# Ledger of designs, part 394: VHH binders against q9y6x5

Target 1, 379 residues: q9y6x5
Amino acid sequence: LPPKLLLVSFDGFRADYLKNYEFPHLQNFIKEGVLVEHVKNVFITKTFPNHYSIVTGLYEESHGIVANSMYDAVTKKHFSDSNDKDPFWWNEAVPIWVTNQLQENRSSAAAMWPGTDVPIHDTISSYFMNYNSSVSFEERLNNITMWLNNSNPPVTFATLYWEEPDASGHKYGPEDKENMSRVLKKIDDLIGDLVQRLKMLGLWENLNVIITSDHGMTQCSQDRLINLDSCIDHSYYTLIDLSPVAAILPKINRTEVYNKLKNCSPHMNVYLKEDIPNRFYYQHNDRIQPIILVADEGWTIVLNESSQKLGDHGYDNSLPSMHPFLAAHGPAFHKGYKHSTINIVDIYPMMCHILGLKPHPNNGTFGHTKCLLVDQWCI
Short names: E, the ipSAE of ESMFold2; O, the ipSAE of OpenDDE; V2, 0.75 times the mean of E and O plus 0.25 times the DockQ between their complexes.

## First folded at step 16 (VHH)

Design uh52 (framework vhh_8dlx_2)
Fold by ESMFold2-Fast, scan of step 16:
Structure uh52 (fold): chain B 379 residues (1-379), chain A 121 residues (1-121)
Amino acid sequence: as target 1 above (379 residues)
Amino acid sequence: EVQLVESGGGVVQPGRSLRLSCAASGFTFSRYAMHWVRQAPGKGLEWIGNIYHDDSTYYNPSLKSLVTISRDDSTNTLYLQMNSLRAEDTAIYYCARHIWGEARTYAFDYWGKGTLVTVSS
C-alpha cells in the first residue's frame, strides 16, 4: 500500500514558543522524530497565503492567494474569510491533495485546511469538512482517523487544521505569559491526544505526521499605531487590505497617492508595486494592488480608531517572530534529528517525495529537507 | 465610538417576509464591507452574507435564494430582506463590521447586540 501522510497545522504557532514554554507531548514526538526550529514563511505572513504555500510549494504571487483580503480589478470579485469558496481564487495553483487524487488514484482527507472545501481545477478533497470554527479538535481528529482507516481508494494524504494559538495570540499578545501558557498547554494536550488516538487505532508506526504552522505572532500596542487617515483622505483611494500590510487601489493618479503616503510615518514603508523588494516575491500577480504599505514589526495601521489586537502577524518574513516551526515523525523521517531552518515552500516537494508524487513546478528546493529523510543522503 | 444597532425583529408566521435594518455610527460606513450573521437557540454562529463598498454581495449558499442584503450609504444603514421564513430561521440576527486581512480567528470586529426573529405559527 502507498505511504501515508497527515499534515497538521496549529495556526499562529510562533517558533520560539518552543523555547519559552514546556511541551512534554510535543517533546516526546520530536525525540523520536525531527525538528526544524524555524520555517521561513512567505510574504505576506498571513493565514490563507501561507497555508496555500505549504500545499503548493509556491510564493503568493504564483499561487494567487496573496492576502486574506483580496480584490481582482478585472473580474470585480472580492475575497475574504467569509467568502472564500469561489474556485476562481484558488485555481492559479494545484495543491497536493489534487495531485494526490489525480496522479496515483488515491484519496485525500481534510479537516478544515484552507482551500480543502473548495473544488480546485474541478477536484475537491475526497473527504472533507466544511469550515466551521465551532467544531472541536476531537471531532476533526475522529473524522481524519476514520477516513485514514476506512477508505477505498486509500486515503494517503490527510490534513488537520486548528485555529489556536492564533486566536489567543491576537487577543492577549505573545508576551502575555499567563494566558499564552494556558493556551499552549492545551495545544500540547491536543498533540498528546493525536498521538494516543493514532497509536490506539494502529496507525502510528506506519503513518508520517508533520506538525507545523503558517506564521508566528508579534506583540502590538496602542502606543504603536499608524493612522492612515492622517496621511491621506479616503476619497483618493479604495482600501483592499489594512494591517500590517495595506493594499491601496488609487481612485486618482497613482503617483499622487504614493506621494501623499511615502513620508507619512517612519514606521511604515510605502511601495509602488514595481518597487516591492524582490526578496518578498510579492509583485507578479494582478491581485497585488498598485500601492502596498508595510508596517514595521509591532506597528498597526488604523483608520482613525484604536486597535483591540495585542498581537498580530503579516509582517516582513525575515522577522523570527513571524516564523513557525516544523516537527515530524514517521517511517520517512530520522529519529532525534534537529535542523535549523527551511523555507515554507520547501515543505511541498518534501511531501511529494514522501508520497511518491511528481510535484508540479514549484519554488521549493528538495535539497533543503533531505537531512530530515531516512531514504536520502545527508552530510 | 463604533456602534451597530439592529432593528426590525419580532414574531412572524411561517412563509412571511421580514426586513431587518442595522444603523451604523462612529465610523465612515461607506468604506467598510458589512455582514449579517445569526445564531439560533443552542447553536453556533451562521454567516448569512456580506456587502462590499461597491454593492457586491456574497451569500451563504444554503441561504442565497432566501435573503437579499443591501445598503444605503447616505443613511449609514445596512438591510437584510428575508423571504419565505421557516421555523429554522428563528435566531438572533447580528450586524457586523468587516475586518481587514483576518482569516479563521477574527472574522468581524464590531457587532450589534442583535435583534430576535421568532418564526412560529
Scores: ipSAE 0.784, ipTM 0.899, lowest interface PAE 0.9, mean pLDDT 93

Design uh53 (framework vhh_8dlx_2)
Fold by ESMFold2-Fast, scan of step 16:
Structure uh53 (fold): chain B 379 residues (1-379), chain A 121 residues (1-121)
Amino acid sequence: as target 1 above (379 residues)
Amino acid sequence: EVQLVESGGGVVQPGRSLRLSCAASGFTFSRYAMHWVRQAPGKGLEWIGNIYHDDSTYYNPSLKSLVTISRDDSTNTLYLQMNSLRAEDTAIYYCARHIWGEARTHAFDYWGKGTLVTVSS
């Protein structure tokens, strides 16, 4: 029987939550599986970019989903959470579910992972749910487990996405121990439900399960605002993305806009596109705008108004607050093994190996994850 | 104070057309994408479409042939033109301001109180 893999994402699950809150169900999962304590995500540390990096193994400049808000000047197309269904935006890479369907006579299933309700290179997941935030975790789990157990050709790659703890992280901030404790306990209970459902259906022993996330969360404050309208008049530029990474399209000379912005705030770095630090791997794509503003951790860029956010992400990917974790269980994985750090782009070649797929060229390094796997030699 | 106020709802006969308005205040309207969303009785929220600062429009594919979204930045007003109204179009209609850089958490940061459209003969 071909190997099977279920990839689960809890959006905005900061790695450090594992040390500061109790997760009895997740800890039982880890005890008989593997834990990677920190996953270094890609810049910018946002939902769509990092979810696409997980399934392509590519930096954002290479896969083309460079932000949650994008603009293409040639076609005049806009990309956002509400306008994310145009294949144009997703076609610069080949995600693993497409490779799974095209290289092997296998099916893929998806419960709302970003990009799975879009035909990419004329290929859409064999089974999928159109994105709808009102659909419960239970309904997503019921569909995924039904498809894993009752499909021909067999579903060998499945994805499951959940919006929490990101939504609550934004609303309450990660330092609100009372509210975050309730949210994270509920997530741990959902992990318990997931494991129990897989056991009851006879899937648990033969299914590889990865639980991960796209980014972390940091505390924001009304005392840490950067008012962009105090720096530059809005008539000089078009705003493509705002916070904590602002994407600026100049309406006048680029150098004039840069000069108006460069000394605006001690808590924001201003980059001409060619001067963006090489370590970000965030330069070589037409969707990256001519001027990029990067706020310091916990600072919010605003347009002459307050912010409702008590937590945010999108910041420098070297910040531990931006890092998720990865836990995994199944026949491909060792039991009781802990690993310190991998790069988020390393997940893709590892998943290709588990599924027996030839990976497309990617930025991941298989060697970084081989110690997690039973079929690999590890020092 | 950011405010969005919908108007133009009411009782209309099937097959008629109706234009809804949304008056915006408390922010620079011309900088933001704006959305229309509706909720039929006993149903969840349904996204209708949006319009960007450059007048680029995006629509729910199920509704594209039935609606047109436009804006007038000189009056800070968003419009929804509805044609060939059916009983199924009976709903509360909301306008909402777009959020930059958000995905999967919330698409909108400010909402109006809504305007009721009832399609009845």
Scores: ipSAE 0.793, ipTM 0.903, lowest interface PAE 0.9, mean pLDDT 93

Design uh54 (framework vhh_8dlx_2; at its last look DockQ between E and O 0.83; V2 from the best seeds 0.65)
Fold by ESMFold2, look of step 17:
Structure uh54 (fold): chain B 379 residues (1-379), chain A 121 residues (1-121)
Amino acid sequence: as target 1 above (379 residues)
Amino acid sequence: EVQLVESGGGVVQPGRSLRLSCAASGFTFSRYAMHWVRQAPGKGLEWIGNIYHDDSTYYNPSLKSLVTISRDDSTNTLYLQMNSLRAEDTAIYYCARHIWGEARTSHFDYWGKGTLVTVSS
């Protein structure tokens, strides 16, 4: 029976929540499996880009999902969460579920992972749910487990996505101990339900399960606003994305727009596209706009309005506050092993190894994850 | 203060057309994408479509042939044209302001109070 893998994401699960809050069910999962304490994600540290990086092993410039809000000047197409279904946006890479289900006698299943309800390279996940935020975790899990148990050809790769703790992290901020304790306790209960259901259905012994996230969360404040309208007339540019990384498409001379912005705030870095730091790997795609503005941690770029967010993400990927964790359990993984850090792009070649798939060219390094796997010699 | 006010709702017979309006104030309307969303009795929210600052429109595929969204930046007004109305189109219709850079959570920071459309013979 070929190895099976379930990839689970809890959106916005900051790595240090594990140290600062109680997770009896997740800690039991970790004790019987492996933990990577920090996963260094990709810039920008937003939901769509990082979920696609996990399943392609590519930097954002290489897979083409460069932000949650995009504009392509050649085709004049817009992308947002409400309008994310055009394959045009997703076709610059091949995600693992496509590669998996093109193998003989294999299928893929998906419960709302970004991109799984899109026909990428004319191939949509074999079983999937159209995205609908109103669908409960229980229903998502029920569909995934049904497909894992009852499909022919068998489902060997499955994904499951949940919106928390990201939604609550935005609402309360990561430093609100009282509210975040309540939210994170509910999430730990969902992890307990996940494990219990897999055991009851006879899946637990032979299923590899990865629980991870796309990014963390940092505290925001009304004292840390950058008012863009105070620095530049809005008629001089088109705004493609706002905060914490603004994407600016000039309507007048690009250098003139840059000069109006460069001294706007000491808490914001302004980059011409060619000057974006090489460590971001965020330059070589037409969807990256000619000027980007990168706010310092905890600062919010606004358009002469107050902000309702108490927490946010999207900042520099070197910031520990932007890093998620990864935990895994199953026959491919050691028991009780903890690892300090990997890059988020390393998850893809590891998953390909577990599934016996040939990875597409990617930015990950298999060697970074060898110590997690029972079939590899560590050190 | 951002304000969105829908109008044009009411009782309409099946097969007829109806045009809803949304008056916007308190922000630079012309720079924002705007959305229409509805909620039928006992149902969840259903996204209808949006319109960007450059008049580009995107629609829920199930509604694409039945609705048209337009805007008039000179009057700060968003419109929803609905054709061939059916009983299942009975809902409260909301206009909403776009949020840049959000995903898989709320797409909108400000909502109108809605206007009720009832399709009945």
Scores: ipSAE 0.816, ipTM 0.919, lowest interface PAE 0.8, mean pLDDT 94
Fold by OpenDDE, look of step 17:
Structure uh54 (fold): chain B 379 residues (1-379), chain A 121 residues (1-121)
Amino acid sequence: as target 1 above (379 residues)
Amino acid sequence: EVQLVESGGGVVQPGRSLRLSCAASGFTFSRYAMHWVRQAPGKGLEWIGNIYHDDSTYYNPSLKSLVTISRDDSTNTLYLQMNSLRAEDTAIYYCARHIWGEARTSHFDYWGKGTLVTVSS
């Protein structure tokens, strides 16, 4: 039987939630599989960019999804969660589900994973659900498992996306133990449902399952605000993205805009595009605006009339609060093995290996995940 | 205080046109992208379309031929022109302000109270 892989994302699942809360089902999953305790994600640490990095193995500057909100000055196109279906934004990379289903006797399925409802390189997932936040996890799971079990050609790669605990993290803040405990319990229950469903269908022993996330969550506060309107007139620039990484498109001379912003707050770094730190791998793309503002952890960039969240993400990808985890189970993985850290781009070559796919050029390192795999030597 | 107030709703016959308005106050209207969404009875929220600060517009493909979104920054007003109304267009219509950087479930930070549109013979 060809190898099968299900990639599951719980949006905004911070790695240290595993240490601070109880996850009976997830812990059981881990016990019988592997755990990477911390996954260093890509900058910026946002949903669309990181999910695309997982399935392409590329930094954001390379795959072209550089934010949840983007603007292309040449075409004057906008990208957002409500406007994400133009292949223009996705075609700078080839996601794994496209690679997979272009192979013989293989198909891909997706339940609301970013980009899966878009024809990328003129190829759309064989099975997919249009994004709808009102669709239950159960329904998504049912569709995914049905496709995994009954499709011809067989579904060999599938993705499943869920919006929690991100939404709740934004609402309550990650330090709200009462509310987050409730939310995370529900997530664990969903994992239980997933495992149970797979067992019931006889898929559990043969299906490789990766449970991961795109980013973490940091605590925000009304006391930690950076108001741009205090530093620069709004007529001098167009705001493409706001917080915690603001993307600035100057309407006047870039240098003038930069000079007005560079000392706006001691809790915000201001970068010209060419001066963005190399470690971010966030420079070589036209979709990155001429100036970016990066707030310190827990600080929020606001306008005078902005609403506030109690939690947010998108910060420096070296911050532990931004890091998700990775757990996996299946015939490709060891049992009872824990690993300290990998890069999020390392997931792609690993998945390609599991599926027997030739990976496209990517930024991942297969060697970082060898210890997770039963067919590899761990040095 | 940020406020959005929809108006223009009411009972209309099938095939008719209707223009909804959203009056914005309490913020610099011209700097924000704005959205129209609707909720039919017993159904979930449906995105209609949006208009950005540069006047570019995007629509739900299922509704594109029937709706036009525009804005007047001088009067802080958002508009939704609907043509050839059908019974299935019966819903509460909301205007909402765009928030940058969010994905999927939280791309609006302020909502109006909505205006009811009933399409019936």
Scores: ipSAE 0.377, ipTM 0.728, lowest interface PAE 1.4, mean pLDDT 94
Fold by ESMFold2-Fast, scan of step 16:
Structure uh54 (fold): chain B 379 residues (1-379), chain A 121 residues (1-121)
Amino acid sequence: as target 1 above (379 residues)
Amino acid sequence: EVQLVESGGGVVQPGRSLRLSCAASGFTFSRYAMHWVRQAPGKGLEWIGNIYHDDSTYYNPSLKSLVTISRDDSTNTLYLQMNSLRAEDTAIYYCARHIWGEARTSHFDYWGKGTLVTVSS
């Protein structure tokens, strides 16, 4: 029987939530599996970029989903959550479900993972749900488990995406212990439901399951705002993305725009594209705008108005508050093993190994995940 | 104070056309993409389409042939032209301001109160 893998994402699940709240179902999952305490994500620490990095093993400059809001100056196309279905945006990489399907006798299934309802290199997930935030976790799980049990050729790779705790992290902020406790308990219950469903259907013992996330969350405040309109008149540039990473397309000389911005706030770094720090791997793509502004952790860039966000992400990927975790269980994984840190791009080559797929060239390092796997020698 | 005010709704017969307007104030309208969204009785929100600052438009594929979105930045007004109205187009129609950099958690930061369109014979 070919190996099978289910990849689950809970959007915005900050790694240290595991230490500050109780997760009885998740802890039981980890007891018989593996835990990576921190996953160092890619910059910028946003939903679409990091979800695509998980399934391609590439930095954002290489896979082309460089932000949740993008503009391409050559084609004059716009990208956002509401208009994300054009294959143009996704075609700079090959996600794992496409590779899985291009090898004989394999199908993929997807419940809402970013990109899975888009034909990429003329290939769409064999089974998928068009994105709809109103669809319950239970309905997503029911479809995934049905497809895992009732498909020919067999589904060997499946994905499941859930919007929480990100939505509540933005609304309440991660420091609101009362509201976050309620939300995180609900997520733990969903993990319990997932495990129970897989056990009842006879899938649990032979299925590899990865539970992870794309980024964390940090506390924001009305006391930590950077008013961009006090730095520069809006007639001098087009705004492509705002906060906490602003993407600036100048309408005048780039150096003149840069000079107006560079000393405006002590809580914001201003970069010409070629001066963006090499450690971000955020430079070599035409979708990255000529000037990038990066706010300090917990600071929000605004346009002469207040912000209602009490939590946000997108900040420097070296910040622990931006890091998710990874937990996994199944025949490929050790039992009761804890690992400190991996890079989010390392998940892709590990998943390719588990599925017996030849990975496309990628930025991950298989050696970083070897200690998680039973068929690998660990130092 | 950001305000969006929809107008132009009412009772219309099937097969007719209708143009909705949204008057924006309290922000620099010309900088923002703007959206139209509707909610039919007992149903969820349905995205109709949006228009960017450069007049680029994107539509729900199910509605593209039936609607046109336009804007007039000189009067801070967003428009939705609807043609060949059907009973299933009965809904409250909202205009909404675009939110930068969000995915999966929020699509819009400010909404109007909506304008009711009833398609009946």
Scores: ipSAE 0.819, ipTM 0.914, lowest interface PAE 0.8, mean pLDDT 94
ESMFold2 (binder alone), look of step 17: mean pLDDT 83; pTM 0.826

Design uh55 (framework vhh_8dlx_2)
Fold by ESMFold2-Fast, scan of step 16:
Structure uh55 (fold): chain B 379 residues (1-379), chain A 121 residues (1-121)
Amino acid sequence: as target 1 above (379 residues)
Amino acid sequence: EVQLVESGGGVVQPGRSLRLSCAASGFTFSRYAMHWVRQAPGKGLEWIGNIYHDDSTYYNPSLKSLVTISRDDSTNTLYLQMNSLRAEDTAIYYCARHIWGEARTSYFDYWGKGTLVTVSS
């Protein structure tokens, strides 16, 4: 039978939550598996970009999902959470479920991973759920496990997405110990439910399971606001994205807009597209706007009003607060191994190896994940 | 400061049309995309559609032929035109302000209190 992999994401699970809270179920999972303490995500550190990087192994400039809010000036198309179903936005890369279905006559299953309810290169996940935030974790898990057990051709790649702790991280901020403790305990209980369900169905011992996340979370404050309207009149530009990375489309000369913005705040960097730091790998895509503003950690860009967010992400990917973790268990993985850091783009070639798929060209380095795998020489 | 007020709801017979309005205040309305969302009794939230600052519109595919969203930036007003109303269109209809850069959120930036539409004979 071919190898099987279940990829699980808990949105916004900051790596250091593992050190500050107790996770008995997750610790039991790790005891007989592997833990990567930090995953260095891609810039910008947002949900859609990083979820697509996990399944393509590409930087955002290469896979084309460069933000959660995007605009294409040629076609005049808009992209956001509510209108994310146009294949145009997703077609600059080939995600692993498409490769899985096309190379080996295998099926893929998806419970709400970003992009899985969209036909990409005319291929949609064999089994999927249209995104609906009201659907419980239990219902998502029931569908995934049913598809893993009862599919022909067999489901060899499955994904499961859950919105927490990101939603609560935004609402309460990551420093709210009382509220975050409750949310994180619930997530640990969901991990326990996941493991128990897989054991009851006879899947646990032969299934590879990865639990990871797309980004972390940092504390925001009404004392750390950058009022964009104090620096430039809104008639000079169109706003494509706001905070903590603002995407500016000038209505006048680009240099004039840049000059109005460049000294706006000591807590914000202003870049012409060609001057964006090379380390971000955030330059070579038409969806990246002519001027990009990057707020310092914990600072929020606003339009002459307060912000209701107590936590946010999207900041510099070198910040530990933006990093998720990765835990894995299954026949492909060592038992009781801890690894310090991998890049989020490294997950894709590792998953292709586990599934026996030929990866599309990607930005990941297989050597970075070799020590996690039983069939590889770790030198 | 930011306020959204929906109006135009009421009891309407099946097959008829209805136009809802949302009056916005406390922010520069013309800069924001705006959304219509509804909640039927005992059901979850259903996104209807949105309209961007450039009048580009996007709709729930199941509703696209039945609804039209428009805006008047001179009066800070958002509209939802509904045609061929069905019993299943009975819901509280909410106006909501767009949040830049959020994904997989179950809440919008600011919401109105909603306006009830009841489709019955």
Scores: ipSAE 0.797, ipTM 0.904, lowest interface PAE 0.8, mean pLDDT 93

